# Ledger of designs, part 140: VH-VL binders against NAD kinase (nadK)

Target 1, 268 residues: NAD kinase (nadK), of Syntrophomonas wolfei subsp. wolfei (q0aze0)
Amino acid sequence: MKIILVNNRFKENTEKKAQEIAGQLSALNVEVIIDNGLDEPYAGTVDFIMVLGGDGTMLRAARRYGQRAIPVLGVNMGTVGFLSNIEINELAEYLPLILREEYSLEARMMLEVAVFQQQSLLTRVFCLNELLLRSNSPRMLSFALEISGQKLEPYRGDGLIVSTTTGSTAYSLSAGGPIADPQLDAFIVTPVASHIINKRPLVVSPEREISLHLLEEREAIIGIDGQIKMDFGAENRVLIKRAPHPLLMVNLKAKPFFTSIDRSLQRQ
Key: E = the ipSAE of ESMFold2; O = the ipSAE of OpenDDE; V2 = 0.75 times the mean of E and O plus 0.25 times the DockQ between their complexes.

## First folded at step 10 (VH-VL)

Design T3 (from N82 with light chain N58Y; framework fv_ixekizumab; at its last look DockQ between E and O 0.75; V2 from the best seeds 0.00; counts 0 for: pae E 3.9 > 2)
Fold by ESMFold2, look of step 10:
Structure T3 (fold): chain C 268 residues (1-268), chain A 122 residues (1-122), chain B 112 residues (1-112)
Amino acid sequence: as target 1 above (268 residues)
Amino acid sequence: QVQLVQSGAEVKKPGSSVKVSCKASGGTFSSYAIHWVRQAPGQGLEWMGVIIPILGTADYNQRFKGRVTITADESTSTAYMELSSLRSEDTAVYYCARGHTWKTSHGYFDYWGQGTLVTVSS
Amino acid sequence: DIVMTQTPLSLSVTPGQPASISCRSSQSLLYSIGFNYLHWYLQKPGQSPQLLIYLGSYRASGVPDRFSGSGSGTDFTLKISRVEAEDVGVYYCMQALQTPLTFGQGTKLEIK
């Protein structure tokens, strides 16, 4: 068996804990690869991914490994979030179940984001929470949104968020979007500080294709999961679709979404 | 509690097809592999194939590949097995069973349906 | 395909006495961190099969302690330390290392 341990190298306790866990697993004849973000993602066959940290570390793991149909377990290291399943002090209790593959999976929809310059593909990235288009200056944006080839009235404002249901409790929520059940597949399209009357958040079928481009030359940014940034100008467009694979999140311990909402939001 | 409830017994003519349903309740349907196993009268157990709902893929015992189709409908938590070009040797009880994992192999079957008798005669 | 061979095919046992059923695979079922991908089922008369032992030696929930599994690689044994009347039925081993999953021929256990 081969396991990837994902940690955050900028938090001393997570790096030390990852080394401890790797030693314990190696003693059980488990091959361990530590991913602290410095190297390229491991490309070989892997049976399981263990994420040591909070939602941010899970987002990085999802972008790196989420399209590979590998089970991913979130292990909380201190702060309550939406994407962890067990606490670090419970790991020893659950490890036998992990090794015997006695756990269930929950699918979480991801976005496939393709950014173009004119007609050329610049990059393709996958994300778990959201794509943000925003102004990179004091001036607002004027931009076009198309959903499956249907042009909506132009947007004016600070930007737009296209999120998954998992991302509904992230930036989309702060911008006025709804909280969505993460078991649903959908896009949530949330305007950011819109100047256009009656621009409401939209809930859109995951089978739709979403396209964005600027209607005038402005400095803008595309943000991915709040962690990746790219310049975006009038020569660019972005195409957003449901990713080919969902993130396969491991479920060892019951975490009722609805009863935990207020507690998780209190930690913000 | 997890339950697997199968469709009722059927009598079929040689050359026809049968489609057996297996409805899961009391647990997450998509998280577990659903296997199909048959048992001819007085005979042992024979694995036919498996569906992995969360991945939307199936795998088959080669002896049945051309005649067996296994599907799943996540919205109704139901798996289906269709056997075509029926022969008298296909007379058997057909079981669905849940694997403890989402994989096509490694699974032990911790829950079984009640079985569906399919009789092929003219 | 992995061939599974059970012996004996039929077994008559006096109540309270031990019973032993052998299962041999055509190739090793040992994989991963030392697990054997072999499972045991009991089919009682008129019932669907039920899981007894998984991964060669782990008892399923609710299975009495008198049932035990042992062996590794290609040779496996199911033991009943004290046979009871409720133990009658057909016992099957199944390899789950790879598809197609395959069963042994079955061992019918009766009380004499």
Scores: ipSAE 0.399, ipTM 0.753, lowest interface PAE 3.9, mean pLDDT 90
Fold by OpenDDE, look of step 10:
Structure T3 (fold): chain C 268 residues (1-268), chain A 122 residues (1-122), chain B 112 residues (1-112)
Amino acid sequence: as target 1 above (268 residues)
Amino acid sequence: QVQLVQSGAEVKKPGSSVKVSCKASGGTFSSYAIHWVRQAPGQGLEWMGVIIPILGTADYNQRFKGRVTITADESTSTAYMELSSLRSEDTAVYYCARGHTWKTSHGYFDYWGQGTLVTVSS
Amino acid sequence: DIVMTQTPLSLSVTPGQPASISCRSSQSLLYSIGFNYLHWYLQKPGQSPQLLIYLGSYRASGVPDRFSGSGSGTDFTLKISRVEAEDVGVYYCMQALQTPLTFGQGTKLEIK
């Protein structure tokens, strides 16, 4: 058995814990790869991914490994979040189940984000939470939104968020988007400070495609999961689809999503 | 409690196809593998194949030489096994079983369907 | 394919006496993390198979403690300390190390 431990090199406690867990797993004849984000994603085959930290670490892990259909377990290390399944102090209890591969999986839809320069593909990224288009200046953007070939009226505002249901409790929420059941697959399109008063978020079928481009020469940026940033201009287009593979999240411990929302949100 | 309920007995002609259903209840259907095992009259158990519903992937016993197709409908929590080009030796009770792991191997079968008798005769 | 061989193929036991069934695999079923992917099932007359022992030595839920599994690698044993009338049926070992999953021939247990 081979396991990747994903931690955050900027958080010393997660690094230390990763090393400790690696030692424990090695003693059980489990091969361990530690990914602290410093190097490229491990290219070899693995059986399990354990994410040590918070939601940010999970998002990074999802982008790095989510397309490989590998079980991913979020292990919370004292942070507030929505993407961890167990606490670090519970790991010992659940380790036998992990090693025996006796756990439930939950499929979480991811986004496929393709950014183009005219007709040329610049980059393709899979992400768990959202794509953000926003102005890189104090001025509003004017941009076009197209959903499966249907052209909406031009948007004017600070930007736009296209989020998964998983991402509904992230930046989309702060921008006034709805809280979505993570068991539902859908796009959530949330305006950021729209010029139109009371511009409502859209809930869109995962079968549709979403396209964005600027209607004016202005500097903007694309943000992905709040961790990746790239410049976006009038010559660029972004196409958003449902990723071909969901993230397989390990469910060792049942977590009541809706009953815990208030508590989790109040702590943020 | 988890239950697997299979479709009723079938009588088929040689050369035809049969499709057996297995509906799961009382648990999370998509999280576990569904295996198919058959048993000829008075004989032992033979593994036919497996599907992982959450992935939509299936694996088969090569002894059936492509005659077996296993599918799953997550919306109805139902797995299906279709066996084509039926022969007399395909007469057997066919079982669906839940694997306690999500993988194609390593798991044990903790829950079984009641079985479906398929009789192939001229 | 991994070949599973059970012995004996049948046994008749007086109630209250012990019983032992052997299962041999053509390849080691021991995985790197220390688990043996060998499972035992009982099929009672007219019923579907039911899980008895998993991973060589763990009793399934509801299985009496008079049932025990032992062994490692290629040689495994199912033991019943005191056979009861309800234990009548055919016992199967199964390897789940790799596909295709394979079963032993089955051991028919009868009461004298």
Scores: ipSAE 0.438, ipTM 0.791, lowest interface PAE 1.4, mean pLDDT 93
ESMFold2 (binder alone), look of step 10: mean pLDDT 92; pTM 0.952

Design T4 (from N82 with heavy chain I52V S105T; framework fv_ixekizumab; at its last look DockQ between E and O 0.80; V2 from the best seeds 0.00; counts 0 for: pae O 6.3 > 2)
Fold by ESMFold2, look of step 10:
Structure T4 (fold): chain C 268 residues (1-268), chain A 122 residues (1-122), chain B 112 residues (1-112)
Amino acid sequence: as target 1 above (268 residues)
Amino acid sequence: QVQLVQSGAEVKKPGSSVKVSCKASGGTFSSYAIHWVRQAPGQGLEWMGVIVPILGTADYNQRFKGRVTITADESTSTAYMELSSLRSEDTAVYYCARGHTWKTTHGYFDYWGQGTLVTVSS
Amino acid sequence: DIVMTQTPLSLSVTPGQPASISCRSSQSLLYSIGFNYLHWYLQKPGQSPQLLIYLGSNRASGVPDRFSGSGSGTDFTLKISRVEAEDVGVYYCMQALQTPLTFGQGTKLEIK
């Protein structure tokens, strides 16, 4: 059996804990790969991914491994967010179940984001929460949104968020979007500080293709999961689709989404 | 409590097809593999194949040479097994069973359907 | 395909006496961190099969302590320390290491 331990190399307590857990697993003949973000993602076959940290570390793991159909367990190291399942002090209790493969999975939709410069593909990334288009200057953006080739009236404002249902509790929420059940597959399209009063958030079928481009030359950025930033200008277009594979989140301990919403949001 | 309920007994003519349903309740349907096992009268158990609903993939015992199709409908928590080009030797009780894991292998079958008798007679 | 061979195919036992059933695989079933992917089922007359033992030696929930599984690799044994009338039925071993999953031929347990 081979497991990736994902941690954040900038947090000393997660590095120490990752080494301790790796030692325990190695004593049980489990092969362990530590991913602290420094090296390229491990390319070989693995059975399980264990994320030591908060939602941010889980987002990085999802971008690196989410398209590979590998079970991913969120292990909280402090503040419980929306993406952890168990606490670090519970790991010993649940480890036998992990090794016997006695757990359920929950599928979480991801976005596939393709950014173009003119007609050329510049980059392709996957994300779990959202894509943000935002002004990088005091000026508002004027931009076009197309949904499966259907052009909406132009947007004017600070930007736009295209999120998954999992991302509905992240930036989308702060911008006025709805909280969505993460078991649903959908895009949630939320304007950011819209100058146009009748531009409301949209809930869109995951089978649609979403396209964004600027209508005026402006300095803008594309943000991915609040962790990756790219310049975005009048020469660029972004296309957003449902990713080919969902993130497979491990469920060892029941975490009822709706009964825990207030507690989880207070921890953001 | 997990429960698997299968469709009722069927009598079929040689050369026809049968489709047996297996409705799951009391758990997360998509997270576990659903297997199909048959038992001819007075004989042992024979594994036919498996569906993994969360991945939408199926795997089959090649002894059936493409006569078996296994599908799942996640919206109704129901798996289906269709056996085509029926022969008299296909007379058997057909069971669905849930593996404890989402994989096509490793699984032990902790929950079984009640079985569906399919009789192939002219 | 992994061939599973059970012996005996039929067993007649006086109540209160022990019973032992052997299961041999054509390939080792030992994998991962030392698990044997071998499971045992009981099919009582007129019923669906039910899980008895998983991963070679672990009793399923509700299975009495008189049932035990042992063995590793290619040779496995199911033991019943004291046979009771309710133990009548057909016992099957199954390998779950690779597809197609395969069962032994079954061992019919009867009361003498």
Scores: ipSAE 0.391, ipTM 0.755, lowest interface PAE 3.8, mean pLDDT 90
Fold by OpenDDE, look of step 10:
Structure T4 (fold): chain C 268 residues (1-268), chain A 122 residues (1-122), chain B 112 residues (1-112)
Amino acid sequence: as target 1 above (268 residues)
Amino acid sequence: QVQLVQSGAEVKKPGSSVKVSCKASGGTFSSYAIHWVRQAPGQGLEWMGVIVPILGTADYNQRFKGRVTITADESTSTAYMELSSLRSEDTAVYYCARGHTWKTTHGYFDYWGQGTLVTVSS
Amino acid sequence: DIVMTQTPLSLSVTPGQPASISCRSSQSLLYSIGFNYLHWYLQKPGQSPQLLIYLGSNRASGVPDRFSGSGSGTDFTLKISRVEAEDVGVYYCMQALQTPLTFGQGTKLEIK
């Protein structure tokens, strides 16, 4: 068995724990690869991905490995979030199940985000939470939203979020988006400080495609999961669709999403 | 409690096809593998194939030479096994079983359907 | 394919006496970290098979402690310390190391 331990090199406690766990797993004849984000994603085949940390670490792991259909377990290390399944102090208890591959999976829809320069593809990224288009100045943006070829009225405001249902409890929520059941596949399109007061978020079928571009020469940025930043101008286009593969999140411990929402949100 | 309920007995002619259903209740359907196992009268158990609904992937016993098709409908928590080009030798009780793993291998079958008798006769 | 061989194929036991069934695989069923992907099932007369022992030595939920599984690699044994009338049926070992999954021939246990 081969396991990737994903941690954050900027968080020393996660690094130390990763090393400790790696030692334990090695003693059990499990091959371990530690991914702290310094190097490129491991290209070889693996059986399991264990994410040590919080939601941010999970998001990075999802972007790096989510398209490979590998089980991913979030192990919370004392942070508040929605993407961890067990606590670090519970790992020893659940380790036998992990090693025996006795766990269930939960599929979480991811976004496929393609950014173009005119007709040329600049980058393609899979992400678990959201794509953000926002102004890089105090001025509002004017941008076009197209959903499966349907052109909506131009948007004016600070920006727009296209989120998965998983991402509904992330930035989209802060921007006034709805909380969505993670078991539901859908896009959530949430305006950020729209010029039109009370412009409502859209819940869009995962079968549709979403396109965005600026209607004027303004400086903007694309943000992905709050971790990737890219300049975005009038000559750029972004295409968003459902990723071809979901993130396979390991379910070792049942988590009551809805009963925990208030608790989790109050802690943020 | 997890239950697997299969469709009723079938009588088929040689050369025809049969499709058996297996509806799961009382637990999560998509997160586990659904296996199909058959048992000819007075004989042992033979593994036919498996599907992992969440992945939409299926694996088959090659001994059936492509005659078996396993599908799953997550919306109804139902798995299906279709066997084509039926022969008299295909007369058997067909079982669906839940694998206690998401993978096609390594798991054990913790829940079984009640079985579906398929009789192939001219 | 991995061939599973059970012995004996039939067993008649007096109630209260012990029983032992052997299962041999054509290749090792030992996987990573020392787990053997060998499982035991019991099919009682007129019923569907039911899980008895998983991963060689673990009793399934509801299985009495008079049942035990042992072995590693290619040789496995199911033991019943005190056979009861309710233990009548056919016992199957199954390997789940690789596809196709394969079963032993089955061992029919009867009461004398």
Scores: ipSAE 0.018, ipTM 0.545, lowest interface PAE 6.3, mean pLDDT 91
ESMFold2 (binder alone), look of step 10: mean pLDDT 92; pTM 0.952

Design T7 (from N82 with heavy chain T57K, light chain L55Y; framework fv_ixekizumab; at its last look DockQ between E and O 0.49; V2 from the best seeds 0.00; counts 0 for: pae E 3.8 > 2)
Fold by ESMFold2, look of step 10:
Structure T7 (fold): chain C 268 residues (1-268), chain A 122 residues (1-122), chain B 112 residues (1-112)
Amino acid sequence: as target 1 above (268 residues)
Amino acid sequence: QVQLVQSGAEVKKPGSSVKVSCKASGGTFSSYAIHWVRQAPGQGLEWMGVIIPILGKADYNQRFKGRVTITADESTSTAYMELSSLRSEDTAVYYCARGHTWKTSHGYFDYWGQGTLVTVSS
Amino acid sequence: DIVMTQTPLSLSVTPGQPASISCRSSQSLLYSIGFNYLHWYLQKPGQSPQLLIYYGSNRASGVPDRFSGSGSGTDFTLKISRVEAEDVGVYYCMQALQTPLTFGQGTKLEIK
């Protein structure tokens, strides 16, 4: 058995704990790879991913490993979020179940994001929460949204969020989007400070393709999960689809989403 | 707690196909592998294949040479096994079983359906 | 494919006496973390199979402690310390190390 331990050395100060857990697993003949964000993602086959930290560390793990159909367990290290399943002080209790593979999985939709310059593909990335298009200056953007060939009236404002249901409690919520059940698959399209009064958030079938491009020269940014930024200009277009594979989140302990919404949001 | 209920017995002619259903209740469906096992009269158990409903991915025993198709419908918590180009030697009781894991291997089968007799005769 | 061989194929036992069933695999079923991917099932007359032993030696829920599994690698044994009338049926071992999953031929247990 091979396990990746994902931590963020600079955000959660989790390096010592990761080494302790790696030692315990190695004593049980489990091969352990530590991913602290400094190296490229491990490319070999693995059986399980353990994320030590908060939602931000889970987002990085999802981008790096989410398309590989590997179970991912969120282990909370202090700050309660939406993506952890167990607390660090419970890990010893649940470790036997992990090793015996006695747990259930919950699928979470991811986005596939392809950015083009003119007709040439520049990059393809995956994300768990959202893509943000926003202005990189005090001026508003004028941009076009197309959904499966349907061209909507142009947008004008600070930007646009295309979110998963998992991302509905992140930036999309702050921008006026709905809270969505993360068990549903959907796009949530949320305008950011729209000058066009009748532009409401949209909930869109996961089978649709979403395209964005600027209608005039402006300095803009594409943000991915609030953690990756790319320059975006009038020569660029972005295409957003449902990713081929969901993130497979491990469920060892019940986490009631709806009864915990207020508490979880206050601690993000 | 968990129960697997299969569709009723079938009588089929050689060359036709059969589709057997397996409805799960009393637990989580999507995150556990559903296996299919058959037993010809007076003979032992033979593994046919498996599906992992959360991924919609299946794996098959190659002795059936593409004649078997296993699918799942999460909305109804039901797995299906279809066996095509039926032969008289396909006469058997067909079982579904739940693996304790989401993997195609490593699983032990902690819950079994009641079995579905498929008789192939002309 | 991994071939599973059971011995004996038939067993007749006086009530209260022990029984032992052997299962051999064509390759080791021991995984690197120390688990043997071998499971045992009982199929009582007219019934579906039911799980008895998983990972070579762990009793399934509700299985009496007179059933025990042992062995590692390629050689495995199911023991019944005192056979009772309800134990009649066919016993199967199954390897789950890799697909295709494969069963032994079965061992029919009868009371004499």
Scores: ipSAE 0.369, ipTM 0.750, lowest interface PAE 3.8, mean pLDDT 89
Fold by OpenDDE, look of step 10:
Structure T7 (fold): chain C 268 residues (1-268), chain A 122 residues (1-122), chain B 112 residues (1-112)
Amino acid sequence: as target 1 above (268 residues)
Amino acid sequence: QVQLVQSGAEVKKPGSSVKVSCKASGGTFSSYAIHWVRQAPGQGLEWMGVIIPILGKADYNQRFKGRVTITADESTSTAYMELSSLRSEDTAVYYCARGHTWKTSHGYFDYWGQGTLVTVSS
Amino acid sequence: DIVMTQTPLSLSVTPGQPASISCRSSQSLLYSIGFNYLHWYLQKPGQSPQLLIYYGSNRASGVPDRFSGSGSGTDFTLKISRVEAEDVGVYYCMQALQTPLTFGQGTKLEIK
């Protein structure tokens, strides 16, 4: 068995724990690769991904490895979040199940985000939470939203969020989006400070495609999962689709999503 | 409680195909593997193959030489086993069973269907 | 393929007496962290197989404590301390170390 341990090199506690766990796993004849974000994603085949840390680390792991259809376990290390399944102090208890591959999986829809310059593809990224288009100045943006070829009225505001249901409890929530059941596949399109008062978020079928472009030359940026930033101008287009593969999240312990929402949100 | 309910008995001619269904209820269908096991009259158990619904991946006993096709419909929580080029030797009770792992091996079968009799005769 | 060999193939037991069934594998079923990927099933007459023992020595839910599994590597044993009428059926061992999964021939247990 081969396992990737994903941690954050900027958080010393996660690095130390990764090394400790690696040692333990090695003693059990498990091959371990530690990914602290310093190097490129490990290109070899692996059987399991263990994410040590919080939601941010999980999002990075999802972007790096989510397309490979590998089980991903979130192990929380004292951070408030929604994407971890067990706590670090529970790992020893669940380790036998992990090694025996006796766990259930939950498929979480990811976004496929393609950014174009005219007709040329600049980048394609898979992400778990959201794509954000926002102004890079105090001025509002004017941009066009198209859903499966249907052109909506132009948007004016600070920006727009296209989120998965997983991402519904992230920035979309702060922008006034609905909280969505993670077991549901859908796009959530949430305006950010729209010029139109009470501009409502849209819940969109995962079968549809979403296109965004600016209607005027303005300084804008694209943000992905709050971790990737890209300049976005009038010559750029962004296409958003459901990723061809979901993130396979390991479910070792049932988490009551709805009953824990208030608690989790109050702590943020 | 988890239950696996299979389709009814089938009578088939040699050379034809049969498709048996297995509907799961009471649990998370996509989270576990579904195995197929058959039992000829008065004989033991023979593993045919497995599907991991969430991955859409199936693995087969090579003994069947490509005659077996296992599929799953997550929307209906139903797994299917199709056996083609039927022979008299394929007369058996066919069982679906849930594997206690998401993968093809290591796990045990904690729940079984009631079985489906397939009779192949001229 | 891993070959599973059960002995005996048939067993007639007086109620209240013990019974023992052996299962041998052609290769070791011992895997990670000391677990043996050997499972036992009971198929009662006219019924589907049911899980009896998993990973060599663990009783499934609802299985009476008169049933016990032991062994490691290539040699495994299922024991019934006091056979009851409800224990009649065919017992199968199964290896789940690798595909294809394989079963023993089955051991038919009858009451004298």
Scores: ipSAE 0.298, ipTM 0.723, lowest interface PAE 2.5, mean pLDDT 92
ESMFold2 (binder alone), look of step 10: mean pLDDT 92; pTM 0.954

